# Miniprotein binders against p81326, part 69

Target 1, 226 residues: p81326
Amino acid sequence: MLHFGGFIMEINHISKILEKEREEYIRNKVEEYLKQGFSKDDAVNKANQSWRTYIGHRIQDVIYNLLKKFLKDSGLKVTTDKALNNRNLPEELDKVKRLIAINYGEYLFLPDADVIVYKVENNDIKIIAIISVKNSFRERRFETTYWKLKLKESPVTSHIKVFLATPDKDNEISYKCPNGKPKKMRIILEYELDGIYFLKEDFEETEKAKHFGKIVEDIIEISKKL
Below, E stands for the ipSAE of ESMFold2; O stands for the ipSAE of OpenDDE; V2 stands for 0.75 times the mean of E and O plus 0.25 times the DockQ between their complexes.

## First folded at step 6 (miniprotein)

Design Tc4 (at its last look DockQ between E and O 0.72; V2 from the best seeds 0.74)
Fold by OpenDDE base, look of step 6:
Structure Tc4 (fold): chain B 226 residues (1-226), chain A 80 residues (1-80)
Amino acid sequence: as target 1 above (226 residues)
Amino acid sequence: SMKKIRITIEVPDEEEAKFIAKIIKELAEELGLEVEIEVRGNRIEIRIESDDEEKLRELVKLIEWLALMYGAKVEVEIEE
């Protein structure tokens, strides 16, 4: 149990809540699809598919809300890539957007940045970390790694830490060598990224692979060195 | 002795208030606690009465986490 700002982060409570959310969400969607004329089996299948999409966004929102709350007292700010997708940004967010942009010659593109942590000092913005949130690794397994490598190529962005946060429900990257077989994805992600944070208890902990509860402390520590 | 707790939640998204209220109800039921829940716009009011302090503390904790997860404001008042 890690204490953040006097609040004990209990992953068990989060998991329990998300499970209840799933049950209620599925129930509601099944009812909706039944009303649309689908069979019970089709309704259940469609509800489960809908949940897979929903839970991905939900976990991102959860992590955003947690980080926003727990980093507030340290004076750190949190935003999202979605918040940056506007033509008319406040000056602060416009600066944040520019400071995470990757140069492709004639074009600037933003990395996938589900959550962005930054500080404002003397009207200067310093980007501290980007957190990529993955519910599953079925798609875009190494996309976060790509963005980390691209950020390293510029002196403007090379200092930005890139973290992966995941519940890893299917144990895709929880262990490096389960049963003596190397998990390529875990090994590569851990090697290339600055850290992996698990929203679960059952995983192989290393210097870079940690419980999600440690992310706040790690970010604060990094922020002090910048 | 019976303890009475009143919890108020203000959710950022009004559309989520009813959903959150249902989750709270289910969490309370699993703990064997009876709760009264009212939803008014983006505000959820919860009243809980029990003599089981441990279960009450657990439910309050769950509700606080739930509120935090949704970026909601939560206030807990002990009435008795």
Scores: ipSAE 0.798, ipTM 0.928, lowest interface PAE 0.5, mean pLDDT 91
Fold by ESMFold2, look of step 6:
Structure Tc4 (fold): chain B 226 residues (1-226), chain A 80 residues (1-80)
Amino acid sequence: as target 1 above (226 residues)
Amino acid sequence: SMKKIRITIEVPDEEEAKFIAKIIKELAEELGLEVEIEVRGNRIEIRIESDDEEKLRELVKLIEWLALMYGAKVEVEIEE
């Protein structure tokens, strides 16, 4: 009975809160650097650099908390790559880890997944999706597509949906053909991945490129097919 | 009519609670709402009084989303 139509409006609330978090974070960091003896200009530059590193982890945490909350009533569970890398994993998470591992001959490695969605039925675990969270595409621009291709190579992992979630503040992938010129990064990411979910309003929406508010509905629908 | 709302948030540690409390204060200030905020360890208690129902709903919604974004426990009580 709950309708997710209001979730798009909630993206505006998330954005407003994150901006206030940025302002307070920057203020605190500037004061810290001034106490260390840096000039005001250097303190501001260092604070902004610190925020760029911090915001990536912060957005990942936000997405984890949101998905955990909104998927719970649908019987779907959420974990993270950080949790899977802990020593002495609970049996359930150890099974999740084994189900997403990729075989490289003598070695098994996990794909670079930030958030993992799965379900448990009769002690059987089915991986639904992994979500890669990226704030910027300056480095490792196509790493997510590499992992999607590797997951597709095995029948054990080929069903796993690979999503990208991003605020894309710098508009690096927001539009397919800005100024009439194809944006290679957007075109390839959209072609190879199962979906791109934007944590902002202004982007070119397509069947695969959507507002982040649609991710819960999409995951639930996918889980019903598995 | 004047509405009174109390919100309680529980967060993992005191530094995080202090940071969140500052964000709530700034959100309220931006809306022109006066809030009473108390931080005790990992708990934040917020009391809001206003006759502007629209702004009150907006602030409460922002606080609930802020708490959710931190994975925090939140309880909202309407007092009259």
Scores: ipSAE 0.724, ipTM 0.905, lowest interface PAE 0.8, mean pLDDT 87
ESMFold2 (binder alone), look of step 6: mean pLDDT 84; pTM 0.816
ESMFold2, look of step 7: ipSAE 0.702; ipTM 0.903
ESMFold2 (binder alone), look of step 7: mean pLDDT 84; pTM 0.822
OpenDDE base, look of step 7: ipSAE 0.798; ipTM 0.928

Design Tc5 (at its last look DockQ between E and O 0.50; V2 from the best seeds 0.00; counts 0 for: pae E 5.4 > 1.5)
Fold by ESMFold2, look of step 6:
Structure Tc5 (fold): chain B 226 residues (1-226), chain A 80 residues (1-80)
Amino acid sequence: as target 1 above (226 residues)
Amino acid sequence: SMKKIRITIEVPDEERAKFIALIIKELAEELGLEVEIEVRGNRIEIRIESDDEEKLRELVKLIEWLALMYGAKVEVEIEE
């Protein structure tokens, strides 16, 4: 059967599959925009922009499916921010939502928690970790660190691990000092977060910056301490 | 000895089934395996016959990873 250690060997296949999905997506979108009357150049540009929006959600889906499969045998459950924003929320997920919410006086807001890992023991829910999935860091580049700092401010949420998962295709945070210059974004993200998990092979590995293939072991280890 | 494997995959929708079937054909080709693939709506049926047990196991593993990635269900039957 599949084991998560083998995922490290399969990550290049995931990248290959996503590239083929991109090719099909772009072709279909170009045809759609041409039908709407756009020139070929405009249709291609719009299709590429549409893909950038889509790929972030696609990566989140992959991560969700992988974590759900490989954490279930350890008694760990996985949900998403989309599931928590459902109007008709099951009681279990309503409790998950309340356990990660940040209090701003009259208002409650959810942190950037694309994927949430929790466990249920004796009708009690314990949040283990939240994972923020970022395809690029062009905007809101330190959003995940902000949410980690907010979660640390309350004893009810301070134990929650905050991870970042990213392909980082453009090498925005892959190295601490590329070309001899410190990369502020990588240094601050690594300092403030509990872990950065790369969906690629080419990055500077540290105690907190690891290949995504290590995330399941890390989460299981954390859950045993709660 | 020659092994015969039948794999059935249920995918969430027809477009993903067509795409996944193309990926599986490419993966089998890279491994040097001959496969028969049939797509019916959201279902894919794959039949493989080979004496290379290691390559068969590798293809099955890759198909299980694909199924996981796309939220598909997979059943593998080994025929004697």
Scores: ipSAE 0.080, ipTM 0.535, lowest interface PAE 5.4, mean pLDDT 83
Fold by OpenDDE base, look of step 6:
Structure Tc5 (fold): chain B 226 residues (1-226), chain A 80 residues (1-80)
Amino acid sequence: as target 1 above (226 residues)
Amino acid sequence: SMKKIRITIEVPDEERAKFIALIIKELAEELGLEVEIEVRGNRIEIRIESDDEEKLRELVKLIEWLALMYGAKVEVEIEE
C-alpha cells in the first residue's frame, strides 16, 4: 500500500469500482440498444464495443483526477491535451501548450499528452512530465515511444519525462519474458520511456516498471531537480 | 451499537450523478448494507445505518475513492 498525500492508494478499490461501473454501463447500454430494436445478442455486442471506448476515456479521467489531487499539495499543476485544444487559452495554458509542441519544420504539433504535469515558478512554466494513458495496446502500440523520441530531439522538450500508465488487463506488457518468450512491446516501451506505471498488482516490477502508486513521488522528485 | 453515517458528494458533472449513485447502491448491496440515496442535481446524499463498523468503513472508503475518481468533493459525517 502506497501512501499518497496521506491517502493509501488501493488499486483493489479502484478495480472494484471500475468493475461496477462496467456492469452498470453495460446494463444501461443493453437496455438502450434493445429499445432501439436490436436483438439481445447485438445489444450486448454493441454495449461491449461502446464500453471499450468509454473505459479508455474513463481511465484517463481517473488518472487525471488522482494526479490532480495528489500533486496539489506539492504545488504542481495538472492539465490535459484536451484542455489545450482551445483557441482562447489562458496565458498559463497557452505557455504549457507551446512548451510541449514538437517542431516539424513548417508546423508545430502536440504530442499525445493525456495528462501533463507542470510547475509555475517566478512566472516561468516548467513541464515536468507527460503521462500517456492506455487501457489496451491493440492500437498505436508504440505511439507513446514515438512522442518520447520526438520530445528528446529538442532542447526545449528533452527534459520532459514521458510515462505510460495502464491497467494492462490483458497482460500485454506486464511481463518481459513470460515463459521465456520476450514480450517485444514491454521491452521496447520500458527501454524508450521514462517509466511504466501499472494500475494493477500482477506485473514484473523493474526500475522503470512500477506500481501506479509510485508515480506521484517520482513526479515530485523529478520536479525538485528542475 | 448502530452507527449512522451521512455522506455528501458534489460531482462536477450533473449527468453523472445518477450513475454514481447507482454504483454506490451496488457497492452497498454487495456489503449487505442498506443505504438511502438522494440525488439533487450534482449533489448526492447518502445515509447509511449499520452496526457493522468494518463494513461501514469499507463502504466509506469505496465511496471516497469513487468520488476521487470522478473529481468529486466528498464529505463524511458521523451522526451517531
Scores: ipSAE 0.787, ipTM 0.922, lowest interface PAE 0.5, mean pLDDT 91
ESMFold2 (binder alone), look of step 6: mean pLDDT 84; pTM 0.815

Design Tc6 (at its last look DockQ between E and O 0.85; V2 from the best seeds 0.00; counts 0 for: pae O 2.0 > 1.5)
Fold by OpenDDE base, look of step 6:
Structure Tc6 (fold): chain B 226 residues (1-226), chain A 80 residues (1-80)
Amino acid sequence: as target 1 above (226 residues)
Amino acid sequence: SMKKIRITIEVPDEEEAKFIALIIKELAEELGLEVEIEVRGNRIEIRIESDDEEKLRDLVKLIEWLALMYGAKVEVEIEE
């Protein structure tokens, strides 16, 4: 069983596994689209588009599973925004949902919260962190920042840490100033968010930009102060 | 000396079991390891025999990560 002590070294295997999953997924989808009557080029393009959607969900699931496993011994609980999209929620999840809701006057809306970490103490729920998971930054580049800023506006939610987790495969935010040129997205995300966690080794580390292996420790530390 | 490892994976989604098995096979092949894989419903059984302990450890770690990624349970047994 994977122990947290080896986690930093072993996380590099995620990328390798995902690439193997990609190869097989693409092959299967290409075959499917060819059977539907698409040209080879169209089938490949459609398969790649399908993969982008699929892999995004897979990475979210991976991070959810990791956090759920590694936070369990600390008594911390993990859920997702998807799990909260139900009319009939258990009392605990209904409370979680209410505690992350953002006020828009006549309406309450939930932030994008791929993963939600919370604790239960004396039947009271405290939201610790929201983790946004991004595989790529092609779309909605500052969406996580928007939600962080909105959460800060209420004393109910202002304490909630907002983290971004990403493999950043295309090096969109891995470095602040590569070749002396500032990466606007990295700088803004790092400034506005409580942390960025990379599922890779090749990135510029800072106080807020860390390897994903540090996220569990950071969350546990935050939870003790709440 | 030859080491034998038996790995059992229980996958939450039965439809993914075959897919996971294929990934494991490819990972093993890249390491130069021969594996026997059986899929029964949502259960994957893997048997590996090698004299290269380092490669075995690497493959086991990869399989454990793969299982974790899919929310699967994994059990590793050393037979010899």
Scores: ipSAE 0.287, ipTM 0.694, lowest interface PAE 2.0, mean pLDDT 88
Fold by ESMFold2, look of step 6:
Parts: structure tokens; C-alpha cells; sequence
Structure Tc6 (fold): chain B 226 residues (1-226), chain A 80 residues (1-80)
């Protein structure tokens, strides 16, 4: 008896689990690098760098698994851009790929989407939303807004909601006007995207900036209007 | 009163099963609970016994969320 209401109340549980995963991951990597002959300082630096790459993909996987689980009973399906880049696709996923591709004349490119939510009605596929997952905003800060704008250019894709999900542990976009000064990155992301979902408690909540626990309810509601 | 709980987790990846078992052990130790954990292939079996019902509920919830975060299937059985 696990339900999404419990998810909303338990963001602290996810954070606690991820911290334990970090501790064990780092310890195991340091031990591995020491056995390879690296100094202690080098092993620690390499382990921390490895974790930064790992945690980004880990959060993507977590979001995929949560959405897949909690959206299934609403008739909604979930896939990833990684799955869509396979050479041999089932017919359903091939259609999903074609329905989110951006046309650049001779070329078709997928937007940078980590998780894609869609539904199937009468053998027709309707893309509901894409979720971009960002662990940090040190680079490619506005890439998600570019893809939203490109999706808006065609009537075939203009209905697709584009969400950003982030732990934002360094408070890079958590508040609009920290210390009385507008935070350009937060303001532009919130303006251009359909929503920002925080995997933490401490952030400025608005109509578009919400706790991640709200995302399942929002997606289901959107799917009913489509 | 002493409670006994048996949890079974089926994980898609055998290497993830070993890592998940380590995380469960650390979570239990932090709560002051002793656990017996057995990993066989993709299957994790966890046995927990305690008279502290609140700590048991906390650990079970953490295990359920951990399994969900890995896309694993979880069965919780109270054995009394």
C-alpha cells in the first residue's frame, strides 16, 4: 500500500536514501581507486567526480521509475530519450519518436528530454509532457527553454508540456529575488517552461514552481483535457 | 510487543540488488534496528524484529521508497 500522497509527504525519505547511496558509492569508489594505485587525495577527487555524473543519471532513473509506477493506472505510459535512440524500435516507440522530433529540413532531432509521458487512444499516440532533469545549472542552463520554444513552433507539438525537475541543492533557481536581486535563471525558466518541480522542501512556490510530489496529479489532469 | 517483518524485493539488476542490500543495512543501523539480509540473484529477503513499532514503520517506509526508486517490486509480510 504505497500511494502518491505518501510521496508528497516523504521527499525527506528520498533525500535520506540518496545521501546513504552517496556515502556507500563514494566509499566503494575510493576503495577501488586506492587498489588501482591512486593516492588518497586523487582517489577522493575521482570518486566525487564519478558521483556527480552518477547522481545526474540516478535522479533521471528515479523520476522515470516513479512516474512509470504512479501513472500506469491512469492509462499513461512513460519512456525515455535513451530508449528512443535505439536502432530497433517497437512500432509504438517509433511513433513516439516521430511525434516529438524537431524538423530542421533534411534533419530530424529529438529535443533533449529525459522522460516522456504519452497515452495511446484508438491506436493514436498523444504526447502529454516531457520532463528535463537537471542536477545543476553550471552549464546548458537554458537548453530546456530552447526545446520548449521549438516544440511551440508546430501545431503537431505545441500542446506538449515541458517540465523541469531538479533537486537544486545549491539554490541556483530556488528563489526569484534572493537578497532583493532578481535571479535571471529562475525567472526565465519559470516564464518559458510549463512548470518547475523541486525535489526539496526549501524553494519559492508559485503556480509553476511546485514540489515534485505534485507532478503526477498535474500530468493526469493535463491528460484529461487533451 | 515484539514484531517480526519479512520483506521481499525483486530487482531487475543483480548488481543493484547487492547495492540496495547495503543501503538497507545502513538505514537499519542508523535507526538502531538489526536486520537479516539475504541476496540471491535478483532477490533480496529482509527479516526485521523489534519491539519499537515506530522504528519498524520508518524502516519499512524507507525500504519501500528505496525499492520504488529502483523500479523494484516489494512485498511486505508481518509475521508477528
Amino acid sequence: as target 1 above (226 residues)
Amino acid sequence: SMKKIRITIEVPDEEEAKFIALIIKELAEELGLEVEIEVRGNRIEIRIESDDEEKLRDLVKLIEWLALMYGAKVEVEIEE
Scores: ipSAE 0.577, ipTM 0.856, lowest interface PAE 1.5, mean pLDDT 87
ESMFold2 (binder alone), look of step 6: mean pLDDT 85; pTM 0.824

Design Tc7 (at its last look DockQ between E and O 0.66; V2 from the best seeds 0.56)
Fold by OpenDDE base, look of step 6:
Structure Tc7 (fold): chain B 226 residues (1-226), chain A 80 residues (1-80)
Amino acid sequence: as target 1 above (226 residues)
Amino acid sequence: SMKKIRITIEVPDEEEAKFIALIIKELAEELGLEVEIEVRGNRIEIRIESDDEEKLRELVRLIEWLALMYGAKVEVEIEE
């Protein structure tokens, strides 16, 4: 049985492993776009953009699979916002969906919730955590923070922990003050979120900024207090 | 003595099977192992033969981890 603690090294290399697909992916996409009538330069640019989207989804899926596997023995359940985007949901998932919804007066909207961890006790569902997965911070830098703040506004959702998981390949938030210069994004994200979990070794560790290897333990501990 | 290992991976998404196979091939090459890989739909079959048990164990470990990442099922059979 694969123990989570034994895979810390592998977790650190997730991005590197997934990037092995890049060359083949780009080649295939370039060919596809050329067939669609795009110029070579346009095809390459579009392929690179497509790759960024693809790799982001892949990392999200990886984190989902890891959490699903490693939280299973604790009796915790894992789902995704994508799984909740259905008109005909099982009762359990319909309840999960309702319990993470944010009130905008006449409307209810779901936060971006790449991964949702919840427990079922005595037919009651308790949402434990939402994990936002970011491969890069080029777009929507503070979106996770927005959702955290919105969730805090309701007594129904205020207890939900919001975590960010990232390999932070470009070191955008790995350090608070590299070379004495404050990284605004790191400081704000760490302040507003309940935790940041890095899928890498080279980062500034704090009480809230931890290696991804700690996330399972932290979630289990939180679940016991709910 | 030469050891033979057969690994079967069942991938939830058929489109990902080719990519997983490619990654496995590269991982094997990095370890200096020769592998035969066949992809049939969402099923990947890997055959490895080596006298280096340590490298074999490492590759199996990496493949199991990779399968976990993709939500795939893995079966490992030692043939010899």
Scores: ipSAE 0.493, ipTM 0.805, lowest interface PAE 1.2, mean pLDDT 90
Fold by ESMFold2, look of step 6:
Structure Tc7 (fold): chain B 226 residues (1-226), chain A 80 residues (1-80)
Amino acid sequence: as target 1 above (226 residues)
Amino acid sequence: SMKKIRITIEVPDEEEAKFIALIIKELAEELGLEVEIEVRGNRIEIRIESDDEEKLRELVRLIEWLALMYGAKVEVEIEE
């Protein structure tokens, strides 16, 4: 099995595979739409629209599978907000859910977290980090920072690290001052969050903005302090 | 000297096995490698034969990453 020691090369492999998945996905969808009677041009347009929805879910799934695999040997467990929203939760996941819930007076809500990392020690559950996966910043641009701020308001959740993982294909947050213009989204996200992890090579690295391959090491280091 | 590799992938979602097999075929074609791919339920068996060790290694790495990205199990067997 693969070790995470070549993390920069691993990002290149992920990107290459995702591009091939895109090509095959679009071919399948075009064929499907042609069978439904759409013109060639309409089928291509509809296939591309379908891909934009699919890639969001796909990236989340990829990150979940990678973290689950590479964190397992460190005694760290990984779950998702989708799993926590299922009915009839196992006792362990029910505890995870309660430990990240945010109180709004009489109402409790889960933060919008795609992936949650936790550990179990002495039958006690400790939440380590929440990772939000963003494919685009067109809508809900600061949603992740909002949830970080809410988690900071309570002593029971204030220790939870909040990370953002993104390919940022449109370069919406890749640089602080592109063409000499301060990028508000990048500056605020980096300030408020505990880390931003890019699924690409071309971005401005900082102490908080890193290659995605670094996330495993960072999470393990944080977990040792808890 | 020709190298022969057999790769077995066990996919947790049987409905995705054909999709994954097509992606592997495309990855191999881009590298100029010929592959034999067979899908049996949730298992994919891949046979690769080439004298280009560097391309073989790259394809195997891509297949291992692809399998990991789908949460699949992979076994690589070298035949000499």
Scores: ipSAE 0.572, ipTM 0.847, lowest interface PAE 1.4, mean pLDDT 86
ESMFold2 (binder alone), look of step 6: mean pLDDT 85; pTM 0.829

Design Tc8 (at its last look DockQ between E and O 0.82; V2 from the best seeds 0.00; counts 0 for: pae E 2.0 > 1.5)
Fold by OpenDDE base, look of step 6:
Structure Tc8 (fold): chain B 226 residues (1-226), chain A 80 residues (1-80)
Amino acid sequence: as target 1 above (226 residues)
Amino acid sequence: SMKKIRITIEVPDEEEAKFIALIIKELAEELGLEVEIEVRGNRIEIRIESDDEEKLRELVMLIEWLALMYGAKVEVEIEE
């Protein structure tokens, strides 16, 4: 149990809540699809497919809300790539957007940045970390590593820490060498990224692979060095 | 002795309030606690009465986590 601002982060509670959300969500969607004329089997399948999409966004929102709350007392700010997708941004967010942009010559593009942590000091913005949130690794397995490598190429962005947060429900990257067989994805992600944070208890812990509860402390520590 | 707790949640998205209320109901039922829940717009009011302090604390904690996960404000008041 990790204490953040006096509140104990219990992953078990989060997991329990998410399971209840799943049950309720599936029930509601099944009913909806039955009303649309689908068979019970089709309705269940469609509901499960819908849940897979929903839970991905939900976990991002959860992590955003957690980080926003737990980093607040440290004077750190949190935003999202979605919040930056506006033509008319407040000055602060416009600066954040510019400070995470990757140069492709004639074009600037933003990395996938589900959550962005930054600080404001003397009207200057310093980007501390980008957190990529992955519910599953079925698609875009190394996308986060690509963005990390791209951010390293510029002195403007090279200091930005890139973290991966995941529940890894299917144990895709929870262990490096289960049964003596190397998990390529875990090894590469851990090597290239600044950290992997698991929203679960059952994983192989290393210097870079930690329980999600450690992310707040790590971010605060990094922020003090910038 | 029976303890009475009143919990108020203000959710950022009004559309999620009913869904959150249903989750709370299910969490309470699993603990064997009876709850009264009212949803008014983006505000959820929960009343819980129980003599089981351990279960009550667990439910309160779950509700606080749930609120946090949704970026909601939560207030807990002990009435008795």
Scores: ipSAE 0.778, ipTM 0.918, lowest interface PAE 0.5, mean pLDDT 91
Fold by ESMFold2, look of step 6:
Structure Tc8 (fold): chain B 226 residues (1-226), chain A 80 residues (1-80)
Amino acid sequence: as target 1 above (226 residues)
Amino acid sequence: SMKKIRITIEVPDEEEAKFIALIIKELAEELGLEVEIEVRGNRIEIRIESDDEEKLRELVMLIEWLALMYGAKVEVEIEE
């Protein structure tokens, strides 16, 4: 279990810790709202809303920290969209930003690139993979597939692997044919993306839909082919 | 055989240290382990004594994962 830097990435431990974090976060927020004079029901609703806003960024931070740790010994570097939007951008990160930007004529936009994996060889930067982190699929369900298609349009970016990482707590994309009917969202995401990585155990595993713990090995293998 | 373990965690953010300490207490209670936790600024010191080696290893692993997920430094010492 302890192969990647002495710690095996185990989905059960990550999920268990995140649930404990949620429980404590909500408990603290309910207490704060009750002190502000809200009813118990209102305090609970507001605390849950606060958690939904918080958890998306929290999961991104967790993925960043894990990938940075486990990819370090393979000579791979990791950054985030937040770091790339910093005003004082170091030259290395400025190059990373330019290598993933999509051209819309007079406008340049970054794709859904919450976490970016790259390597540096002889002062050249090669983007390996972009990971889009989604906690839920209530809105912008196919935005990640759109960005993958845009990246494929240029020889500079066409090699970049685009992954989706998600806990998918509500089972919105966990199965291809729930109740015997094709789930459009899961089918299209799996078809268009290079991989979907679940931060949970209960989902339909395929060649592209995998446990999140597999992502490190996959990224390393891809980097060796580039 | 009774084992004693001391764990030191250094967290980048002092407010996160208090939150992390609460999470560790809850994880230990779920496993039925008694822990002594002291928070000093951004540093957490944890002392665990147990003869249940399997549960002790599980808690230590969970603490190391929790620290990693926060980008914290962890040192584990096995005593006597």
Scores: ipSAE 0.463, ipTM 0.813, lowest interface PAE 2.0, mean pLDDT 86
ESMFold2 (binder alone), look of step 6: mean pLDDT 85; pTM 0.831

